# Designs tried in a protein design chat: VHH binders against q9w197. Part 38

Target 1, 300 residues: q9w197
Amino acid sequence: RLRLQDIPALTQDHCRMRDPAEVERIINEFVIGGPERMQIVSDFDYTITKQRTEDGGAVPSSFGIFNACQSLPENFKAETDKLYHKYRPIEIDPHMPIAEKVQYMIEWWTKSGELTSGFPFDQSEIDQIASKYTHALRDRTHEFFADLQRLGIPTLVFSAGLGNSVVSVLRQANVLHPNVKVVSNFLQFRDGLLDGFQQPMIHTFNKNETVLNETSEYYDLVHTRDHIIVMGDSIGDADMASGVPASSHIMKIGFLFDHVEANMKKYMDTFDIVLVDDQTMDVPRTLLSLIEKQHKLNLE
Key: E = the ipSAE of ESMFold2; O = the ipSAE of ESMFold2 at other seeds; V2 = 0.75 times the mean of E and O plus 0.25 times the DockQ between their complexes.

## First folded at step 20 (VHH; framework vhh_8ghr_2)

Design C1 (at its last look DockQ between E and O 0.83; V2 from the best seeds 0.81)
Fold by ESMFold2 at other seeds, look of step 20:
Structure C1 (fold): chain B 300 residues (1-300), chain A 123 residues (1-123)
Amino acid sequence: as target 1 above (300 residues)
Amino acid sequence: EVQLVESGGGLVQPGGSLRLSCAASGFTFSPNYYIGWVRRAPGKGEELVAYIYPSSGNTWYADSVKGRFTISADISKNTAYLQMNSLRVEDTAVYYCARGNPVHWKNWGFDYWGQGTLVTVSS
């Protein structure tokens, strides 16, 4: 039986827990269950990519990578920014009913698709821009994904951003192994021209089992792999694995960087582990190493 | 119809070389597809040996074969290859070519498999 005090990565000052006893309990369940019961669900933007780089350089979002492509119409960024400023406040409005917000998110997606239509575009532009940011993944991301592959742990990168960018960054960083799946918004083409985004739309309010329950593979996954690590950088990411059986054990890891004092209570209430200004994969990797160590001992 | 056809297996002495081919049809190598080689020895589970994203050239190798095996692809022939050098008795297995795509939900890992080709390494 593992104790938190014996796990140095989890006793650091920047590693916060609302209920350390519950974290300890879940870790021990993961260790007992082994890698064959594990799955990972992670956001991409500012969860696999850094929230802050050492040299002060900007880390663009997955849409930011697309928006930097030179073949886009000259006013594309400005028009996209206008949509953002109109709809982002609605997305985060604490008082508007969710059903009403969904209508505005559909409107936002539709208008974004109109802007992203009617001109040729070469995926290689995204690849060129993305290549500049493969160094902006959290430290030891390569090792983390290598560990997941070696342990045979299915890994879902679940993003409301632009999947073309997500896939490009992950592939060029050599972490997009066969155990990794990407669910996100992808560009659509018709007659050689951009035609908005592929269905279904993924947004803040359906980034959960609603989108995932369409596939029998997800259903089978939640019935056989009920030990889950969820990783995200925003409150909305905590629900990415909702819909699993009540008997499931879920460890929610939140990466907190912006407005730490203002957000601390909300993050602590939502995530099991809150990592403050941690730009690494060290805590998730530590969990995998504990699982692997016991698994190897059981095989002996 | 998606098909993967392996060839190039056979009997070889330890230290020898073989080149496996995987001829693909029913799809083209787009950026998201990867081709892998998976081997299964008698009484053993499956082992992913190597994979390649043919469009970008990104590759990966299992530690058991790194430095000895080389995966490659020829987009114009729609074919992937596994060059196996310095073969050892423990490389004896049926080798399967397989295709996958990180954005497809059908299956984790690989969605289409070849029939397999036997590689036997013995004196």
Scores: ipSAE 0.756, ipTM 0.907, lowest interface PAE 1.1, mean pLDDT 89
Fold by ESMFold2, look of step 20:
Structure C1 (fold): chain B 300 residues (1-300), chain A 123 residues (1-123)
Amino acid sequence: as target 1 above (300 residues)
Amino acid sequence: EVQLVESGGGLVQPGGSLRLSCAASGFTFSPNYYIGWVRRAPGKGEELVAYIYPSSGNTWYADSVKGRFTISADISKNTAYLQMNSLRVEDTAVYYCARGNPVHWKNWGFDYWGQGTLVTVSS
């Protein structure tokens, strides 16, 4: 039986837990179950990418990569910024009822689709911009994805951002192995012109079983994988595995960077492990290493 | 319909070389498709040997074949290749060509498989 005190990565000051005994219990379930019961569900923006670079700079979001493409109409960026400034505060409002927020999210994406329509666009521009940020992934991301591939662990990158950017960054970073799948929003084309986004749109409040559906092939493919690691940087990411059976064991890892004191209580209430200003994959990797080590010993 | 047809298998001595081909039809190599070679030896499970994203050229190799095998693709011929050098007896297997897509997928890993081509390396 593993004890938290014997796992150095989990005893660091920046590694916070509301219920260490529960974390310990889940880790031991993961270790007993082995890699064949594991799956990963992770956000992309500021979860696989860094929240800050070494020099303190910002990393663009997946939509930010698209918005940096030079062939976009001159007014496109300004109009998109207007929508962002109108709807982003609504998205993150702590007091507005979710049902009301959903109506605004539909409105936002409808208008965004209208703006992203009726002009040609070369998708290779996304690859050119994305290539500049393959080095902005959390430290040891390459090793993390190599571990997941070696262990045969299904890995879902689940993003409400722009999947064209997500795929481009991951592929160019050489981490988009066959065990990795991406569910996100993608550009749609008609007659060589942009035609908004492929439906249905994914937003913060349906980034869960609503999109992944229990009868979809996703859940059929992972139904034996009831040990889940969820990784995110936003409160809304905690629900990404909500469609799994009630008997499942879920470890939720949250990356907290902005306004740490103001956000700490909410993150601690939501995630099992809260990592403060951690720009690495070291904690998720430690969990995998514990699982792999005991699995090898059991086979001997 | 999507089809993958392997060719180039056969009998070879240890230290020899073979070149496998995977002719694809029913789709074109777009940025998101990857082509893999998976082998199955008698009495053993499946082993992913290598894969390539043909449009970008990104490749990956299993440790067991690094430095000996090279995967490539010719977009104009819609064909992927596996150059196998310095072959060993343990490389004996049926080699399957397979296609996957991280965005449009029905199975974890690969959605479409060829019928396989036998490679026998006899000492």
Scores: ipSAE 0.854, ipTM 0.941, lowest interface PAE 0.7, mean pLDDT 90
ESMFold2 (binder alone), look of step 20: mean pLDDT 82; pTM 0.827

Design C2 (at its last look DockQ between E and O 0.92; V2 from the best seeds 0.86)
Fold by ESMFold2, look of step 20:
Structure C2 (fold): chain B 300 residues (1-300), chain A 123 residues (1-123)
Amino acid sequence: as target 1 above (300 residues)
Amino acid sequence: EVQLVESGGGLVQPGGSLRLSCAASGFTFSPNYYIGWVRRAPGKGEELVAYIYPSSGQTWYADSVKGRFTISADISKNTAYLQMNSLRVEDTAVYYCARGSPVHWKNWGFDYWGQGTLVTVSS
């Protein structure tokens, strides 16, 4: 039986927990089940990529990589910024019902698709821009993904961003192994020209079982894996595994960087582990190591 | 129809070399497809030996074969290869080529498999 006090990565001051006893309980359930019952569901932007680099440089979002491509029309960024300023306040409105917000998110996606239509685009340009940011993944991400592959743990990168960028960064960073799958928004092409995004749109409010049931056989493929680690950098990421059975054990890890004091309570109410200004994979890696090592000891 | 056809298996002595081929049809290599070699040894489960993203050329090798095996792809022939050098008795297995995608996937890992080719390493 593991105790939190014996796990150095979890005793650091920047590692915050609303209910340490519950975290301890879930870790021990993971150990009992072993790697065979594990799955990972992770956001990409500012979750696998850093929120802050050591030199203070900016890390673009997956859409930011796309928007940096030179082959986009001159007015493209200005027009997408206009849509952002119109719809972003609705997305984050604390009072509007989610059902109403969804209609506006569909409208935003539709108009964004119209802007992203009717011109040629060289997809290799995304690779050129993305190559500049393979070093901006969290420290020890390479080791984390290597361990996930070695342990045979299904890993879903679930992103409301631009999947073309997500795949490019992960592949070039040599972490996009066969156990890793990406569900995200992807560019659509028709007759060699951009034609918006592939259906359906993934947005803040459907980045959960709604999209996964519509777009994949995900839950059938992982039905024996009822021990889940969820990783995200925003409150909305906590729901990415909501479609699993209620008997499942879920560890939710939240990476908090912006406006720490203002967001701390909300993050601690939402995530089981809140990591403040942690730009590494050390906590997730520690969990994998414990699961593997202690599970093997239990079998002896 | 997607098809993968392995060839090049056979009996070889320890220390020898063998080259496996995986002829693909029904699709073209693209940035989002990878080709892997998976082996099943007697009494053991599946082991991913190597994979390649043919379009970008990026490769990966299991520790058990690193330095001895080389995976490659020839886009013009729509074929992937596994060059196996310094073969050992424990490399004896049925070797399967397989295709997967992180984006266009139906299953975790690989979606399409060849029928396999037997490699026997014995004095």
Scores: ipSAE 0.830, ipTM 0.932, lowest interface PAE 0.7, mean pLDDT 90
Fold by ESMFold2 at other seeds, look of step 20:
Parts: structure tokens; C-alpha cells; sequence
Structure C2 (fold): chain B 300 residues (1-300), chain A 123 residues (1-123)
């Protein structure tokens, strides 16, 4: 059995755990099962992309990439900013009932779709903008995805952002291998013009089994993969794997960057591993390495 | 109806070359599709040899073939190719072309497969 104290990446000061014994137990279950029982579910914005660059610069969100396209109508950004400032506080409100929030998210999506309708748009412009940010992925993301491909681990990039941007960044970064699939919001076109977004809308409160039950036979395709790593940068990302059987082992990794002291308790209560201002894939990569190497050694 | 039809397999001596073709129909090469070459040696599982996103030209190669094989696509002919140079006995396999998508998918990896073409590398 592995002990946490023998795993240097997990003993660093910025690597926080509410229950180290539980993390240790899950790692050992992953080792017993090996790579063939693994699956990955990860958010994109500020989870695969950096929360900050080494120069301290900002990384745009997947919608931010779209909003930077020059061919958009003159006041498009101003109008989308108005919607954001109206609905974002509702999305994160700690006191509003979820059912009420869902109604506002539907309203936001509907209005955003109306705004994103009735004009021509060449999505190659997204590719042009996205090309500038292929180097803004967490350090060693290329190696992480190469390992996932080599090990045959199904990897879901599950995003409430704009999938057109997500796919473009990942493809241009040479990490969008056949074992990687993207579930996200995508632009819809009708008669050569933008027509809002494809159904169904993915938002904070349905980014879980609700959407995945509508996606192919997702759970049947991965039913033998009951060892899951979930990666996210916000509290809501912890639910992305909630549709798996209760017998499943889930390791939840949270990337905490903003308002660290104010958010620490919530993140520690929600994620099994909280990484403070870690702009790398080193912890997930360490877990894959342990799973592969120790499983192989145990069989020998 | 999506179809992928391979051609170009055959018998070749070690050190020789072959070019495989994969003629696609029922869809066009677009940014969200990739074409891969997957091989199955007798009694062994599948090995992804290479893939390409034809619209962008981005490619990937397995370590076992890197530097010897080249994948390419001709959008105007809706066809992908695998140029295989410096062939070795261990390259003997049935080679399949396949199409997948990160966004329009029903299975992990690839959703549509060709019939396969046999490549035998033997003295």
C-alpha cells in the first residue's frame, strides 16, 4: 500500500486535503484497479487553461475568445456584458433556491441566444483567436493528455462554456486525441446565419448527470470505469461525476486561485485535493503515474 | 451513409514502402473530424498508428512508426493517406482507416471504420 508521505507531489504546502486518509485510500483503490478502471472528467475554463500566466496576465474564458472576434456586431460585447452583470450574481448567490436560479439561467441562455442570432459568422475566426492561447494551458497539459491517450483512459472535457472555443484550443494544442471528448455549448447555424446555441443548454446547475443522461449512452460506454478523477476550479465542478454508481471511487481535485482564504473552507469541504495557485497538471500526472506503475508492480 | 474504403495493401520486403489510401464518402473533412489509421497484427489488439485532423493538418504518430510513416489528407479528393517507409516485419497487420470526432461521437475513439487492407512485410 502507498502512503501519502511517500508521494512528494502530495506533501507540498500548496496541496491541501481535509481528509488525507481518505485521499490515501482512494489512491490505493485506483492502484488496485489500474488504468483500465479509470476515467477523467474535467472542466475546461481555468481548469485545463491557467487561472493566471507566469507574467500574471489574464486568460480569456471560452466565451471570452468568442467575444474577442472582430466580426461580431458593433455593440455585441456591451450587450453580453449587460447580461453577464445581471445574471452572474444570481448564478453564484448563496441564498437563492436552485430551482429559481435555474429559471434565471434559462433566461440568460435564451437572451444570449437571441443576441447571438441573425448575422453571419465564420467560426474560423474563433480558431484564429484561440491560436493565441494554446500556450496558456496548465504546465505539462500536453504530457498529461499524452499519458491519458497511451493508457487508453476515457477523458471527458465537460464545459458550460463555448465548445467551439474549447475544441479549437485543445485541437491546436495537440491534446485533442481520440480518447478525449467534449460536451459543451455549441453555436447553431440556420440558413448560413448564427441561430443561438444548440440544445440543450449546459449551465452550472445541470452540468452533471442531467446533461450526460442525454448524451449518447455515456454511462454504459464507461460502466467498467468506476475509478474517476474529477478536475475543476469552482465548487459546482465537483458534481460532474454524480451520475456514477455509489460503489465508484472518485477523486475530486479543485484548483483554487481567487480569494484563497475566503474560499479555502468551501473548497476543502468539497474537493478531496485542493491545489492553491497551482498552474500545472503535476498532481493529476502523479496520480496517473502511481496508478500505472504501482498496479504493474503489484501484478509482477 | 458514411463509408471509408482502404486500398494499397500488399506484400512487401523489409525496408520497402507502401502507400495506403482511405477514400471517404457520406461526409466531408471538416474541423471536427479526425481520420486515424489503426492496425491489428495477428493475435494482437488494436494499435492507433497515426491520426490527422484534415482541415487543420494537425497530425499525431505512435512512437512505433514515428519518422517512418506519414499521414496526410487531400481535402479535394476526400481521401486520407498513410505513407509507410522503412517497413519492418512487425508492421505486418491489417490496417484500418477510421473516423472520429471529439464533438459528434457515439463511442470513444472512432465511430466509423473501413474494411481494412492487409499489409504483409516478409522476405
Amino acid sequence: as target 1 above (300 residues)
Amino acid sequence: EVQLVESGGGLVQPGGSLRLSCAASGFTFSPNYYIGWVRRAPGKGEELVAYIYPSSGQTWYADSVKGRFTISADISKNTAYLQMNSLRVEDTAVYYCARGSPVHWKNWGFDYWGQGTLVTVSS
Scores: ipSAE 0.835, ipTM 0.935, lowest interface PAE 0.6, mean pLDDT 91
ESMFold2 (binder alone), look of step 20: mean pLDDT 82; pTM 0.828

Design C3 (at its last fold request DockQ between E and O 0.93; V2 from the best seeds 0.84)
Fold by ESMFold2 at other seeds, look of step 20:
Structure C3 (fold): chain B 300 residues (1-300), chain A 123 residues (1-123)
Amino acid sequence: as target 1 above (300 residues)
Amino acid sequence: EVQLVESGGGLVQPGGSLRLSCAASGFTFSPHYYIGWVRRAPGKGEELVAYIYPSSGNTWYADSVKGRFTISADISKNTAYLQMNSLRVEDTAVYYCARGSPVHWKNWGFDYWGQGTLVTVSS
């Protein structure tokens, strides 16, 4: 049996846990079950990408990459900024009921789709901008995805951002292996012109089984994999794997960077492991290495 | 209908070279598709040997073939290739061409498979 005190990556000051005994129990279940019972569900923006670079530089979101494309109409940036400033405060409001927020998120997406319609766009511009940010993935992301591929672990990148950017960054970083699938919002084209976004729309509050049930093939493909690592940087990410059976063992890893003191209690209540200002994949990689090491010993 | 047709298999001596082709039809290469070569040796499971995203040129190789095999694609011919150099007896297998997508997927890994081409490495 593994003990947390014998796992150095999990005993660091920035690695916080509401219930260390429960984390230890889940780790041991993962180790006993082996890689064949594992799956990963991860957000992209500020979860696979860094929340801060080493030199303090900004990392754009997946929509930020799109908005940096120069072929967009002259007024596009101003109009998208207007929508952002109207709806972003609602999205993050700690007091508004979720049901009310959902109505505003649908409104935001509808208006964004209308704004993103009726003009030509060369998708290769996204690749050009995205190429600048393959260095802004968490440290050891390449190794993490290589480990997942080697272990045959299905990996879902589940993003409410812009999937065109997500795919571009991951592919150019050489981590988009066949075991990795992306569920996100994608640009729609009609007659060579942008026509908003493909349906169904994904926002912060439906990034869960409601979207994944429409992709019901997903759950059938992973039904034997009831040991799940969920990775996210926001409270809403914790529900990304809620469509699995109640008997599942789920390790929820939350990356906390901004407003740490104000957010600590809510993150600690929501995630099993909270990583404060951790810009690496070292903790999730440690979990994989423990699983792999014991699996190899059992085969020998 | 999506189809993948392999060619170029055959008998070759150890140390020799062989080039496999995978002619695709029913779709065109786009940024979201990858083409892979998967081999199955007698009595063995499947091994992903290499894959390529043809539109961007990003490639990957299994450790067992890295430095000896090269995957490539010709978009104008809708065809992917596997150049196999310094062949060894353990490379003997049926080689399958396959297509997948991280976005438009039915299965993890690959959704469409060719019928395979036999590569035999022996003296």
Scores: ipSAE 0.837, ipTM 0.937, lowest interface PAE 0.7, mean pLDDT 90
Fold by ESMFold2, look of step 20:
Structure C3 (fold): chain B 300 residues (1-300), chain A 123 residues (1-123)
Amino acid sequence: as target 1 above (300 residues)
Amino acid sequence: EVQLVESGGGLVQPGGSLRLSCAASGFTFSPHYYIGWVRRAPGKGEELVAYIYPSSGNTWYADSVKGRFTISADISKNTAYLQMNSLRVEDTAVYYCARGSPVHWKNWGFDYWGQGTLVTVSS
């Protein structure tokens, strides 16, 4: 039986838990269940990529990579900025009902698609820009994905960003192994021209079973995997695994970087483990290491 | 329909070399497709030996074959290859070519498999 006090990565000051006993219980369930019951669901932007670099350099979002491409029309960034400033306050409004917000998110996506239509685009530009940011992934991301592959753990990268960028960064970083799948927004092309985004639209409020039931046979493929690690940097990411049975054991890891004092209570209420200014994969890797160690002992 | 056809298997002495081919049809190599070689030894389970993303050239190798095997692809021929050098008796297996995608997928890992080609390493 593991105790948190014997797991150094989980006793660090920046590693916060509202209910350490519950975290301990879930860890022990994961260890008992082994790698064959595990699955991972992770956001990409600022969850697999760093929230900050050591030298203060910017890490672009997956849409930021796209927006840096030279093939885009001259005013493309200005127009996307106008949409952002109109819709972002609505997205984060604490008082507007979610059903109403969904209508505005559909409007935002529709207008973004119209803006992203009717011109040629060199898709290789995404790869060129993305190549510059394979070194901006969280420290030990390579090792984390190698561990997941070795343990045969299905890993879903679930992103409301731009999947073309997500895939490019992960592939060029040599972490996009066969056990890793990406569900995200992708560019649509028709006759060599951009034609908006592929259906379905993924936004903050449907980044859950709503999309997964429509985009794949996901739950059938992982029905025996009721031990889940969820990773995200926003409170909305905590719902990415909500479609699993109630008997499932879910460990929710939240990466908190912006406005730490203001956001701490909300993150602590939402995530089982809150990592403050942690730009590594060390905590998720520790969980896998504990599972692997017991798995190896069981084989002996 | 997507098809993968392996060729190049056979009997070879320890220390020898073989080159396996995987001819693909029903799809073209795109940036997100990967081609893998998976082997099944007599009485053993599956082992992913190597994979490649043909469009970008990104590769991966299992520790058991690192430094001895090289995966490659020729986009113009829609074909992937596995060059196997310094073969050992332990490499004896049926080798399967397989295709998957991180974005257009029906299963974890690989969605389409060839019929396999036998490689026997024996004196």
Scores: ipSAE 0.843, ipTM 0.939, lowest interface PAE 0.6, mean pLDDT 91
ESMFold2 (binder alone), look of step 20: mean pLDDT 83; pTM 0.837
ESMFold2, fold request of step 21: ipSAE 0.807, 0.812, 0.809; ipTM 0.924, 0.927, 0.927
ESMFold2 (binder alone), fold request of step 21: mean pLDDT 83, 84, 84; pTM 0.838, 0.842, 0.843
ESMFold2 at other seeds, fold request of step 21: ipSAE 0.817, 0.817, 0.814; ipTM 0.929, 0.929, 0.929

Design C4 (at its last look DockQ between E and O 0.93; V2 from the best seeds 0.82)
Fold by ESMFold2, look of step 20:
Structure C4 (fold): chain B 300 residues (1-300), chain A 123 residues (1-123)
Amino acid sequence: as target 1 above (300 residues)
Amino acid sequence: EVQLVESGGGLVQPGGSLRLSCAASGFTFSPNYYIGWVRRAPGKGEELVAYIYPSSGQTWYADSVKGRFTISADISKNTAYLQMNSLRVEDTAVYYCARGNPVHWKNWGFDYWGQGTLVTVSS
């Protein structure tokens, strides 16, 4: 049996756990099951990409990549900024009930779709801008995805951002292997013009079975993979795998960077592991290594 | 309907070369499609040998074939290729062409497969 004190990556000061015994129990269940029972569900923005660069700079979001395209109409950025300033405070409000927030998120994305309609757009510009951010992924992301492919672990990138940007960054970074699938908001075109986003719209609070039941046969494809690692950087990411039928053990890893003191309690109550200002894939990679190596030793 | 047709297999001596083709129909190589070559040797499971995103040119190779095999695509012919050089006896397998898509998928890896082409490397 593995003990947490013998796993250095999990004993670091920035690695926080509300219930270390539960984390230890889940790790040992993952080891018993081995790579064949594993799946990964991860957010993209500020989860696979860094929350900050080594020198402290910012990393644009997947929508930020789109909004930087010069082929967008003159007033597009200004109108998008108005929607952001209206709805972002509601999204992050610490006291508003989730059910009320959902109504505003639907309103926000409906209006965003209306703004993103009725004009031509060259999708190749997304690739040009995304190329600048292939080196802004968390340290050792390339190794993490290579390990997942080698181990045959299905990996879902589940994003409320812009999927066109997500796919472009992952592909250009050479991590978009056949075991990786993307569920996100994608641009829709009609008669050569933008026509908003493909349905259903994904927002912070429906990144779960609500969307997955409507967009893919996801659960049938991973029904034998009942050991799940969930990775995210916001509270809404924690439920991404909550509707997986027959799931037996879920490890939730949260990346906390902004307003650490104010958010610590909420993150600790939500995620099994909270990583404070960790810009690497080292903890997820350590879990994969333990699962592979210790499972093999148990069989011997 | 989506179809993938392999050709170019055959018997070759160790150290020799072969060029496999995968002619696709029923879809065009958009940015999100990837084409892979998967081989199945006698008594062994499937091995993904290489894949390419034809629109962008991004490629990947298994360690077993790096430096010896080259995958490429010709978008105008809707065809992918696997150039196999310095062939070894252990490369003997049925080689399947397969298609996948990270955003419109019916399976985690590949959703459409060809019927395969046999490559035999023997003296």
Scores: ipSAE 0.776, ipTM 0.914, lowest interface PAE 1.0, mean pLDDT 89
Fold by ESMFold2 at other seeds, look of step 20:
Order: sequence, then structure tokens, then C-alpha cells
Structure C4 (fold): chain B 300 residues (1-300), chain A 123 residues (1-123)
Amino acid sequence: as target 1 above (300 residues)
Amino acid sequence: EVQLVESGGGLVQPGGSLRLSCAASGFTFSPNYYIGWVRRAPGKGEELVAYIYPSSGQTWYADSVKGRFTISADISKNTAYLQMNSLRVEDTAVYYCARGNPVHWKNWGFDYWGQGTLVTVSS
């Protein structure tokens, strides 16, 4: 049996755990099950991309990449900023019922789609902008995805952002291997013109089995993989794998960067491992290495 | 109807070369589609040999074939190719062409497969 104290990546000060014994238990279950029982579900924005670069530069969100495209109508950025200002406070409001928030999220998505309609747009502009940010992925992301492919581990990138950007960044970074799938919001085109977004809408509050059941047969494809690593940078990401059986073993890794002291309790109540200002894939990679190597040793 | 048709297999001596072709129909290459070559040796499981995103030219190779095999695509002919050089007896397998898409998928990995072409490396 592995002990946490013998796993250096997990004993660092920035690696926080509400219940270290439970983390240890889950790791040992992962080791017993091996790579063939594993799956990964990860957010993209500020989870696969960095929250902070070493030079202090900002990393754009997947929608930010789109908004930087030069062919967009002159007032497009200003209009999308107005929508953000109106709806973002509703999205994060701690007192509004979720059912009410969902109505506003649908409104936000609908209005964004109306703004994103009726003009020509070339997908290659997104590719051009995205190429500038392939270096803004967490350190050792290339190695992490290479290991996932080698081990045959299904990997879902589940994003409420703009999938056109997500796919472009991942592909150009050479990490979008056949074991990786993307569920996100995508631009709709008709007759060479933008026509909003493809259905169904993905937002903060349906980023779970609801969307996955309606957009794919995801859970049927991974039904034998009941050992799950979930990675996210926001509280809502913790439920991305909620459609798996209750008997599944789930390790939830949260990347905390903004307002650390104010958010620490909430993150530790939500995620099994909270990584403070960690801009790497080192903890997920350590878990994969343990799963592969210790499982192999147990078979001998 | 999506179809992938492999050709170019056959018998070759160790150290020889073959070029496999994968003619695609029922879809055109777009930025999101990738084409892979997967082989199955007698009594063995599947091995992903290489894949390409035809529109961008991005490629990947398994360590077992790196430096010996080259995957390519010709968008105008809607065809992908696998150039196999310095062939070894262990490269003997049925080689399948397969298509995948990270966004529109029905399986992890590949959602459409060809019927395979046999490559035999023997003296």
C-alpha cells in the first residue's frame, strides 16, 4: 500500500487536502484497478491552460481567443463585454437559486449567439490567434497527454467555453490524440456566415451528465472505467463526472489561483486535492505514474 | 456513407518498403478529422502506428515505427498514405485505416474503419 508521505508531489505546501486519508485510499484503489479502469475529465480554460504565466502575461480564455480575431464587427467586443457585465454577477451570485440562474445563462448564450450571427468568419483566424498560446498550457501538459494516450486512458475535455478555440490550441500543441475528446460550445455556420452556436448550450450549471447524455453516449463508452480523475479551476467543475455510478472512485483536483484565502475553504470542501498557484501537470502526472508502475508491480 | 479503403499491402522482404493508401469517401478532410493507421499482428492486439490531421499536417508516430514510417495526406485526392521503410518481420500485420474526430465522435479513438490490408514481411 502506498502512503502519502512517500509521494513527494503530494506533500508540498501548496498541495492541500481536506482529508489526506481519503486521498490516500483513492490513490490505492486507482493503483489496484490500473490504467484500464481510469478515465480523465478536465476543464480547459485555466485548468489545461495556465492561470498565470511566468512573465505575468494574461492567458486568454477560449472565448478571449475568438474575441481577438480581427474580422469581427467593430462593436462586437464592446457588445460581448456588456453581456459579460450583465450576466457574470448572476452566474456567481451565492443567493440566487440555480433554476433561476439557468434561465439567465440561456439568455446570455442566446444573446451571444445573436451577436455572433450574420457575418462571414474564417475558422483559420481562430487557429492563427490560438497558435500564440500553445505555450500557455500548464508545464508538462505534452507529457501528461502523451502518457494518457500510451496508457489508453479516455480523456474528456469538457468546456463551457468556445470549443473552436479549445480544439485549435490542443491540436496545435500536439496533445489532441485519439483518446482525447472535446465537449464544448461550437460556432454554427450557414452559407458561409456565422449563425450563432451549435445546440445544445453548455453552461456552468449543466456541465455534467445532463449535457453529456444529450450530446454523446459518453457514459456508455466509459462504463467500465469507474476510476476517475476530475480536474478543474472552478467549483462548478467538480461535478463534471456526476453521471458515473455512486460506487465509482473519483479524485477531484482543483487549481486555485484567484483570491486564495477567500476561496480556500470552498475549494477544500469541494476538491479532494487543492493546488495553490500550481501551473503544472505534475500532480496528475504523478498519479498516472503511480497507477501504471505500482499496478504493474502488484501483478508480478 | 463514410468509407475507408486500404490498398498497397503485400509480401515484402525484410529491409524493403511498401506504401499503403487509404482512400476516403463520404466525407472530406477538415481540420478536426484525423486519419490513423492501426495494425493487428497475428495473435496480438491493436497498435496505433501513426495518425495525421490532414488539414494541418500534424502527425504522430508510435516509438516502434518512428524514423521508419511516414504518414501523409493528399487533400485533393481525399487520401492518406503510410510509407513504410526498413520493414521488419515484426511489422507483419493487417493494417487498418481509421478515421476519428475529437468533436463529433461515436467511440474513443476512431469511429470508422477500413477493412484492412495485409502486410507480410518475410524472406
Scores: ipSAE 0.800, ipTM 0.918, lowest interface PAE 0.8, mean pLDDT 90
ESMFold2 (binder alone), look of step 20: mean pLDDT 82; pTM 0.827

